Miniprotein binders against a7ua95r516to809. Designs and how they scored, part 216

Target 1, 294 residues: a7ua95r516to809
Amino acid sequence: ASLSLLSISDLVPDLQFIFFWMSNAIEILYFIQQKSPAYMQTIELMDDKAGSKESLLSATISANEEAMTILEEVIMYTFQQCVYYITKTLYVVLPGLLDCNPFGTEPSSEQCRRAAGVCVCAVCVMPEAVRRVVSVFQTTSDLLQQYQVHSEIQSQMFAYLFFFTNVSLFNQLIDKGPARGWFQRSRVLQIQASVKILLDWAKGAGHNHLAQKFFAKFCSTVTILASPPQQLSQMSWKALCAEHPSLKPVQLHRILTQYQLMAELGPLPIWQPSSEDEAYIYRTVDLLESFENH
Key: E = the ipSAE of ESMFold2; O = the ipSAE of OpenDDE; V2 = 0.75 times the mean of E and O plus 0.25 times the DockQ between their complexes.

## First folded at step 17 (miniprotein)

Design dm10 (at its last look DockQ between E and O 0.91; V2 from the best seeds 0.79)
Fold by OpenDDE base, look of step 17:
Structure dm10 (fold): chain B 294 residues (1-294), chain A 95 residues (1-95)
Amino acid sequence: as target 1 above (294 residues)
Amino acid sequence: SLRKRAEELERKAQELKEKVEELRREAEEKGSPEEVEELLKYAEELAEAIKWLARLAEIALERGDPRLARLLLRAAKILLDLAELLIKEAERMME
C-alpha cells in the first residue's frame, strides 16, 4: 500500500505483537527487579556449611544483572519499533491538520455513521483531519492500556509522539506556510482552533503537561501569527523573546518577517533584534527543528 | 535453529517446574529448612519466566524477527542456568 493510504488501523495487528512483547518483557524485568533482592537476602542468610553460598550469590547477582540488561534492550527495541510505525502514520495525517477548517460542518466518520448513526462522541464531532491525528494517539493510548504497559513507558511514548508532531507541524508551517497561505490570518485561526482541539484531547487523556511542554514551539508560532497586527506591532523583539522562549532568535525573526510581508506592514524598528541576537538570526541551520537528539 | 532452542527451553522450563514440585514434596517429608522452600519458589518463578521468554521468542520467529528472538532466548538461557543452580543448592541442603 502506498504510504498515503497507510492508516493506523492497518498497523494495529503488527503493533499488537510489539506491545505484547514489550509488556511481557517489562513484567519479567519488574519481577527480577522486585524479587531478586529478597531471594539474594535469603541466600545471604543461609548457613554456609559447604562454602557454596558466596558462589551462588555471585552467580545470582550476575545472572540477574545480565538478564535485566537484555530485557532492557528488548524493551528499548520494541519501543523504537512502536515509535517507528506510529510516526509513519502521523507523517501521513499531520499535513491535513494545517489545511483543516474546523469551523465547517463535516460529517461524522463513515464508520460511526454505519455503526451507530450520528455519533456525538468527542472524536466523531471533530473535523476529519483532526480526528485522523487524534485517532493515531487514541489508538496508541488504547493499545498501551490494553497491554497494561507501565505508566513511565506510556509517558515516554507520548512525549516522543508529541515531540515528533510538534517538529513536523512547526517545520511544515515555517517552510511551506508562506506558499500555502497558512500565514494568512483566517488560515492561522483555523490552525489555532485545530491545535486547540488536539490539546483538549491531550488534556482529557491525561497528557496535559506533556502536550503543553512539547507543543510549545508550534503553539508559540501560531499564537504570534494569530495576533492582530495592532497588538503585535506594539511588542518589541525583547518582549516577544520573553513571551515565547521556546523560539530561537532565527525562528522568531523568520516568523515576524513573514508576518510583516503578509500583513503588508512596513519595516518595524521595534522588531529589530537586539545586538546580542543579531548574529543568531542568520543561523539558518537552526531555523527548522531536528527530529534527532530527542 | 532458533526454533529448536526455543522448544528446548520450553521443555526445560517444564522439567524445572516438575522438579521443583518433586523436591517440595521431599522437603516437606524431610522437614527441610525454610530456606529450601524459598530457593524452590525462586526456581519455580524463574521457570515460569523462562517459559514465557521462550514463547515470546517463538512468536518473534513466526513474525520474522530473529533478532528479537535471539535476545529473548539469551535471557531465557541465563535464567535457566540460574534456576538449575538454585535447584542444585536446594538438593544439597536437603541431604
Scores: ipSAE 0.776, ipTM 0.929, lowest interface PAE 0.5, mean pLDDT 91
Fold by ESMFold2, look of step 17:
Structure dm10 (fold): chain B 294 residues (1-294), chain A 95 residues (1-95)
Amino acid sequence: as target 1 above (294 residues)
Amino acid sequence: SLRKRAEELERKAQELKEKVEELRREAEEKGSPEEVEELLKYAEELAEAIKWLARLAEIALERGDPRLARLLLRAAKILLDLAELLIKEAERMME
C-alpha cells in the first residue's frame, strides 16, 4: 500500500468531493424510492389506450430498477474510496498509540501505577499520538454530518474504521510487542490509558455500541495484560476464555505467555488449556487477524 | 468522449425542462386530461435528476475519475430515455 499521504487534513479536499458525490447519489436514490411511486400510481389509473398504459408502466419500473442499481454502485464505490483514504491515514497514525505516554514525564507515570488507578482518564491529557487517531475519526464524523450522509451508511463507515483499528493495533501488539517492549507492565498501563481516551471519544460521538463490538479483541488483550499478577494467576484458562470470548485459543495462549515472561512467572497449571482448546493453541494461522475479514 | 456525453446530457436535460414548460402551457390551453400534467411533472423531476447526474459526472472527469463519471452518465441516460417516453405519451394524450 502507498503511504504518500501523511494526515487526514491533507485528504479533506478529496474526501469532500467523494462525500459530495455519495450524498447526491443517495438523494437521487431516495427520490426514486419515495417519490416515483406516486407517479406510477397515476400511470396505473390512466385509461388503457391500445396498451400504452402497460408499456409505459413496464418501462418506468425497468428504468427505476436499473437507475437504482447504478446509484447503489456509485454509493458503494464512493464508500470504498472514503474507506481507502481514511484507513491510509489510520495505518500511519495507529502505531504511535502503542508508543505514547499519556502521563508525560511525571515520575509516577514511568511506573504507571498511578495510571492504573480509578481516575486514569480523568488525570491524563490526550497524547499527540491519540489526538492524531481521534482527529481521523472526528474529521470523518464531521464530513458525514456536513454532507448529511444517511445514518446507516455512517454506522457502516465507523464499523469498518473501528474494525480496521482493532486489527491494526492487535496485530502490531502481538507481532512487534516483544521487540518493542510493549508487553512491559508500565507500557501496557500506558496503552490502556490511551485506548480509554479513544473509547471515550467513541462513546461521546454516539458510537459506543460499535466500539464495544469491534474493539473487543484488543480491549480484552490489554485488560488481561494490565491485570495484577495476584488476580490473574487465580483465574483458570476456562475462566479467562469465558471472560474474553473474543480471543481465540492461540491468541490467549500467546498473551498469557508474554504475561508470564514480563511478570517473571513460571508456568502455571491453572492456565493449562482445556482438552478442547489444547489442539488450537499452536494454530499460527489463527494468531493474527485479517484486514479482509469483517 | 465522456465530457461530450456529459455536456450533451446536461443540455438535453435543460431542453426537456423547457419543452415540459411549453407543453404544460399548451395542455392547459387545450383543456387536456389531468394525467398529462402528472406525466409532465414526472418528466420535469427526471430532467432535474439528469442535470444533477451530468454535472456530477463533469466534476468526476475534472477530478480524474472516469469510472465514476461513466456510472453517473449511465444513470442519467436511463432517466433521459424514460423522461422522453413520458413526454411522448403526454403529447399523444394532448391530441
Scores: ipSAE 0.736, ipTM 0.929, lowest interface PAE 0.6, mean pLDDT 85
ESMFold2 (binder alone), look of step 17: mean pLDDT 90; pTM 0.896

Design dm11 (at its last look DockQ between E and O 0.92; V2 from the best seeds 0.70)
Fold by OpenDDE base, look of step 17:
Structure dm11 (fold): chain B 294 residues (1-294), chain A 95 residues (1-95)
Amino acid sequence: as target 1 above (294 residues)
Amino acid sequence: SLRKRAEELERKAQELKEKVEELRREAEEKGSPEEVEELLKYAEELAEAAKWLARLAEIALERGDPRLARLLLRAVKILLDLAELLIKEAERMME
């Protein structure tokens, strides 16, 4: 109950401090990395009149290494905290993405309506469920930019968030989809349109490659489900495997089985798994994606 | 307490910065080698970084994150110790 009320805006004050710590730690780490070689060289070039040069150099190296190690720990810690809070918010808003109808007329955000009446900005014209998801990503992007976080860290952040989003959406679709009617063609087309809006945002935000990579499994699933029966029924197991390499055999098999049931198709020999994949289609442990190992 | 340690380290960072400024003036008056100026510059930059980290640690304490504060204060201590070492070497080179 309490989690349903959690918005990204509620977390912004806490996230700001985390990003502040992270950004400053990165900056100082970068400073040490960039300056330490020059200073070491300066020490190395000094006259060794008192035999202190070697000890000074050793101490400098040791201190720099230790400081860098601690700063890296700070960066990792703060990164993990950011991910933790942001993913909590995503967890709350992502289910709405599967239920939304993007073809309906939804009102602009309340904030924009109050300020400008009818806002026609790209975010305000989005379906509410999509806007909520995009808002999490946009807020994250804005904070990363505000605190001038290194581009590599930004990329890692979005990579993980897209990964998390893909796993969450995929698992929900596979597990609850049949019961929720998300495998129905009309609903699939809604989901496809919603995902497209999200991907278009990611493209506009400069994260096109990451989005394509990390949403591949969910997108493949939606693409298969959105395919007309006449088209999909002509595709062999091998062809589908080749076209959707992000899907494991067990996942593809489940999708096709549920598609068959939904479309009231009889048995399709052409979708029969190859002898090589036959053993893998029963590996139910591999059906759902894991949030681990990322 | 961690807070007291943070405040003490922040004060020490400031003291080292002031010491660097004093030594820089003295080095200029004595016509000391360029290497002295480089050491002092590095010490100053380290002390400045340490001061910022100490402030970050204080903020972490205020926000109830003693783990983060401890990590930051460890880094502060290391940087200040190094700065002090560089200052001592600079002083030696000025004799």
Scores: ipSAE 0.508, ipTM 0.828, lowest interface PAE 1.0, mean pLDDT 90
Fold by ESMFold2, look of step 17:
Structure dm11 (fold): chain B 294 residues (1-294), chain A 95 residues (1-95)
Amino acid sequence: as target 1 above (294 residues)
Amino acid sequence: SLRKRAEELERKAQELKEKVEELRREAEEKGSPEEVEELLKYAEELAEAAKWLARLAEIALERGDPRLARLLLRAVKILLDLAELLIKEAERMME
């Protein structure tokens, strides 16, 4: 689509309509769920001398169930539309996290105090690439709260956004990392710091458990790559698998191979896969992650 | 067209709401059973929900989303049919 539609700020008007439909469908669904039992009890208590009570009850149950099913489909459809637009924007901004340097930032709290406008110091200290990603998450959070979307649906939204972020960052790192120099230790430490800023945002927004769950693969990757050679060279293949269960054997093997190259380590016998895992370290179909959670 | 259908269903929902208001006054004058008032309240709330869903479908069509509009209008029809059934039963009980 157009670059103007890829910016989160350009998508807010469209997202507002989608959240509007979603929130209204939720409200009507809740009305049916909360009101139907009381009215059905009234019907059950009617004097049935006219002989229509059971027919009316049956029709009411059927209509309510069918209407609720349709409204649930509306809610899911609008949820998927939100995710579609938001992740298209997120996909554009995520690669910048792998290139940015969070360590060289000027003191932003001084700038915030001098500017005299509305400002949050955490935002002012962020590298621009991190700020763009946080902006997508923050705008999403603001819209969900503005439309008073049920907290479980808000959690499902962020579960998917964090899942998407993990897959995108992991795949980019594995696929493009050698050519882009992202496996150099100084760059890995920059990436680790940038991801920590995202995790801090998620914690402050009440989504820490979701971020911990859905970032596990990327965080494990960065943790391994950021480890000092003295520390990592003391850990066996079995120990690394146990510490990083989110990584498939082919993924762990690729990460260790890149680590060896950048740390200028020769082959390490302690990193040799078990016989069982040896069959899996060359399964390139398993190297990159799918954006589908099937 | 879907737009014409959505407008028709919204008008139908409004008509049912107005009919319920009339019937509630008539039921009070006749001293009808308390259950009549409850059926009419339910029908009114269903018609109100249906009216709003029909308006949401109109907005979806204005925004170029006929798939969303079709889903919403299916729910509208179901709620209006139930409201009509409740009104019919209330009228029978008012006799």
Scores: ipSAE 0.756, ipTM 0.938, lowest interface PAE 0.6, mean pLDDT 85
ESMFold2 (binder alone), look of step 17: mean pLDDT 88; pTM 0.870

Design dm12 (at its last look DockQ between E and O 0.91; V2 from the best seeds 0.74)
Fold by ESMFold2, look of step 17:
Structure dm12 (fold): chain B 294 residues (1-294), chain A 95 residues (1-95)
Amino acid sequence: as target 1 above (294 residues)
Amino acid sequence: SLRKRAEELERKAQELKEKVEELRREAEEKGSPEEVEELLKYVEELAEAAKWLARLAEIALERGDPRLARLLLRAAKILLDLAELLIKEAERMME
């Protein structure tokens, strides 16, 4: 099946139902957790004329605990459904982010400008590829707010979406970067600018701390690749590991190898791994990230 | 059968909600203990939650998600059974 046919706007009706179920399950769970204890205190204060008080309390506690367990499963199930649909959309649109030019003189969204009837600046506009990613995040945010989903669940949703985005972009850059020319300095600077737009969206949406945490691997990669050769060649392996703890030794080694090739800094490795890391720089199984590790 | 179960649970929850509303009026008229009023209020909220869960399950079935519907109906039944237990105690306290 073709993922290129999947857009977030096509999924909104289905997502509305899923968020509807999720938000209602959360509300009922809140009732049981926060309101039922006062009623149970009333049961505790009852006249125990029929000798039923302890049995009634036990039944009430048991029922509430079982219902809470089931409602938590409903919330988890609906959360996973949302993540499934949203990440399928992200998977389709994220690759374009690595190929776009945010510094282009041509407008990235003619449809939005036509609706507004203006053309103010040909530089520093949002590229269409970045706009498609932002649209997925913004639509998700709008739905979460529309259905008044608890803020903790909203945070978990964006934590996973940022994690997914980070893994997808990192894996594609590492795996396809040499063939696609994505390690060229001009291309890296374009990628860096596109990531900045995503980070700015996350900050404006109140998710800055989540973006800082969950984009770390990809951002570290781009930061290293965007560094001037004079600056980067003066940094030791140990210093780079300390500055970029999200990168595994095999990943850092691969990034530095590509950097040295593109900057034409000679055939001798500039960055010597520590003795404890030397055993790991060729572990190809650890080069790409798993979408399951979060 | 799952759809019939969902419709049955929603009907029972609505019936219980209507019964508790009438009992609350009766309890006020009789000057029943404050504990009876609080217990009936709890039953009303449990019945409303169960009714809503049953309605959510019906929607899940209409959208082709029987797994979600089964979870919602299990929760609805638990809350309904509790509400039925508590309303019997409330009735006993009013006699």
Scores: ipSAE 0.780, ipTM 0.940, lowest interface PAE 0.5, mean pLDDT 85
Fold by OpenDDE base, look of step 17:
Structure dm12 (fold): chain B 294 residues (1-294), chain A 95 residues (1-95)
Amino acid sequence: as target 1 above (294 residues)
Amino acid sequence: SLRKRAEELERKAQELKEKVEELRREAEEKGSPEEVEELLKYVEELAEAAKWLARLAEIALERGDPRLARLLLRAAKILLDLAELLIKEAERMME
């Protein structure tokens, strides 16, 4: 109950401090990395009149290494905290993405309506469920930019968030889809359109490659489910495997089985797994994606 | 306490910065090598970084994260210790 009320805006004050610590730690780390070689060289060029040069150099190296190690720990810690809070918010809003109808006329955000009447900005014209998801990503992007976080860290952040989003959406679709009617063609087309809006946002935000990579499984699933029966029934197991390499055999088999049931198709020999994949289609442990190992 | 440690590190950082300015003036008067100025600049930058880390630690304490504060203070201490070592070397080079 309490989690349903959690919005990204509620977390912004806490996130700001985390990003502040992270950004400053990165800056100081970068300073040490950039300046330490020059100073070591300066020390090396000094006259060793007192025989202290070697000890000074050793102490400098040791201090720099230790400081850098601690700063890296700070960066990792703060990164993990950001991910923790942001993913909690995503966990709350992502289920709405599967239920939304993007073809309906939804009103602009209340904030934009109050400020400007009818806002026609790209975010305000989005379905509410999509807008909520995009808002999490946009807020994250804005904070990363505000605190001038290094581009590599930004990429890592979005990579993980897209990964998390894909796993969450994929698992929900596979597990609950049949019961929720998300495998119905009309609903699939809605989901496809919603995902497209999200991907278009990611493209506009400069994360096109990451989005394509990390949403591959969910996109493949939606693409298969959105395919007309006449088209999909002509595709062999091998062809589908080749076209959707992100899907494991057990996942593809489940999708096709549920598609067959939904479309009231008889047995399709052409979808029969190869002898090589036959053993893998029963590995139910591999059906759902894991949030681990990322 | 962690707070007292942070305050002490900030004080030390400020003292080092003041010492750098003093030594910089002396170096100019003596016509010291350029290497001394480079070293003093590094000491100043280290002291500034340490000061910031100490301030960040204070904020972490205020936000209820003593773990983060301890890490930041440890880093600050290391940088200040290095700065103190380097400033002594600068003084030696000016003799």
Scores: ipSAE 0.600, ipTM 0.861, lowest interface PAE 0.8, mean pLDDT 90
ESMFold2 (binder alone), look of step 17: mean pLDDT 89; pTM 0.890

Design dm13 (at its last look DockQ between E and O 0.82; V2 from the best seeds 0.79)
Fold by ESMFold2, look of step 17:
Structure dm13 (fold): chain B 294 residues (1-294), chain A 95 residues (1-95)
Amino acid sequence: as target 1 above (294 residues)
Amino acid sequence: SLRKRAEELERKAEELKEKVEELRREAEEKGSPEEVEELLKYAEELAEAAKWLARLAEIALERGDPRLARLLLRAAKILLDLAELLIREAERMME
């Protein structure tokens, strides 16, 4: 019903209708694309004493093409509506990943010992912040399967959701990270562990390549921040650009600046941008990502 | 209104389906060419699809999505008009 601060569970009834419309439009499109040609073949072979065969064929072709175009618009529109509802919920739960401690949420050994010789660690819950995000992805996956949405469309939906997640997490880390202490190394390691859980979910759901592709910017950021100073200080600007092509020069420069502050390092000569890149490291308009960049 | 249009298209789709059912029986009894049966079968499937699209549009209007409803009704109208054309051709061939 409401688009405010609703959980994904609150939106399921609305999403069910949208997937219902989408799946039905796909089925009718399939009918036109795959089954109607046999009927047109019959028209082609028809005896035509009244001279109406060519008019009938022309009208059939025109109607089919126009209907297919409209149904494709329906599919795209309903896809966009699903994404709109799902990303509204996802945006609310994503910041918690940056604050959570996945290492401290593990159940005590007491819970595992209470299993009376049979370990029930399968009932150990993942961190709440991670669970909230996984719940959005899992509910989306379940609905797509329930309504038998074509696998290609399912992949496109998760590609967008992973893209959205990457932009949301990256922008919040860059924008709010200094004030929130998210650049502290212990915090970065916790964030890295939380993202690993999401990546494992995506792998188990059959979306590993999509997650690797669309989380690249955020993962590169966390990888750099998690690197030991001894190792990172030996990598030149050129090497870092080559290892992390998803990062724009202004973004890499900002990440290294935050790293220097947290590791109590001064500016390093080998991190000086190339002469070509030096014009770009102060382009603050390029620092945060747009949700429109795809 | 869009609701009146959706109701009109659904009623028309039902009328065409009923007409097709009677024409298919008549064509079989008369020993009409096999092409007549195929045209009527196509018209029936088109009318059924259009009926379904009109029902989906009614649901979209009830849920406050007139943009979706307009798209669905445009598709429904196209399929119904084609179904009518196929029915007229089948009737001509049965004469």
Scores: ipSAE 0.755, ipTM 0.939, lowest interface PAE 0.5, mean pLDDT 85
Fold by OpenDDE base, look of step 17:
Structure dm13 (fold): chain B 294 residues (1-294), chain A 95 residues (1-95)
Amino acid sequence: as target 1 above (294 residues)
Amino acid sequence: SLRKRAEELERKAEELKEKVEELRREAEEKGSPEEVEELLKYAEELAEAAKWLARLAEIALERGDPRLARLLLRAAKILLDLAELLIREAERMME
């Protein structure tokens, strides 16, 4: 009950402090990394009149290494905290993405209506469920930019968030899809359109490559399910495997089996797994994606 | 307490910065080698970084994260200790 009320806006104050610590730690780490070689060189070039040069150099190296190690720990810690809070928010809003109808006329956000009347910005014209998801990513992006977090860390953050989103959506679709009717063609087309809006946002935000990479499994699943029966029934198991390499054999088999049931298709020999894949289609442990291996 | 440690490190950082400024003036008056100025500059920058880390630790304490505060204070201490070593070396080179 309490988690359903959690919005990204509620977390912004806490996230700001985390990003502040992260950004400052990165800056100080960068300072040490950039300046330490020059200072070590200065020490090395000094006249060793007092025999203290070697000891000073050793102490400098040791201190810098230790400080950098601690700063890296700070960065990792703060990164994990950010991910923890942001993914909690995503966990709450992501299920709505599978249920939304993007073809309906949904009203603009209440905030935009109050402030400017009818806002026609790209975010305000989005379906509410999609907008909520995009808002999490946009808020994250804005905070990363506000605190001038290093681009590599930004990329890592979005990589993980997209990974998490893909795993969550994929697992929900595979596990609950049949029962929720998400495998019905009309619903699949809605999901496909919603995902496209999200991907278009990611493209506009400069994360196109990451989005394409990390949403591959979910996108492949939706693409297969959105395919007309006449088209999909002509594709062999091997062709489908080749076209959708992100899907494990067990996953593809499950998708096709559920598609067959939904479309009321008889047995299709052409979808029969190869002898090589036959052992793998029964590995139910590999059916759902894991959050742990990232 | 962690707070007292943070305050002490901030004070120490400021004291080291003042010491650097004093030594820089003395070095200029004595016509000391350029290497002395470089050491002093490095010490000053380290002291400033340590001061920031100590402030960040205070904020972490205020936000209820003593683990983060301890890490930041530990890093600050290391940088200050290094700054002190550099200052001492600079002083020796000015003699």
Scores: ipSAE 0.810, ipTM 0.941, lowest interface PAE 0.5, mean pLDDT 91
ESMFold2 (binder alone), look of step 17: mean pLDDT 90; pTM 0.899

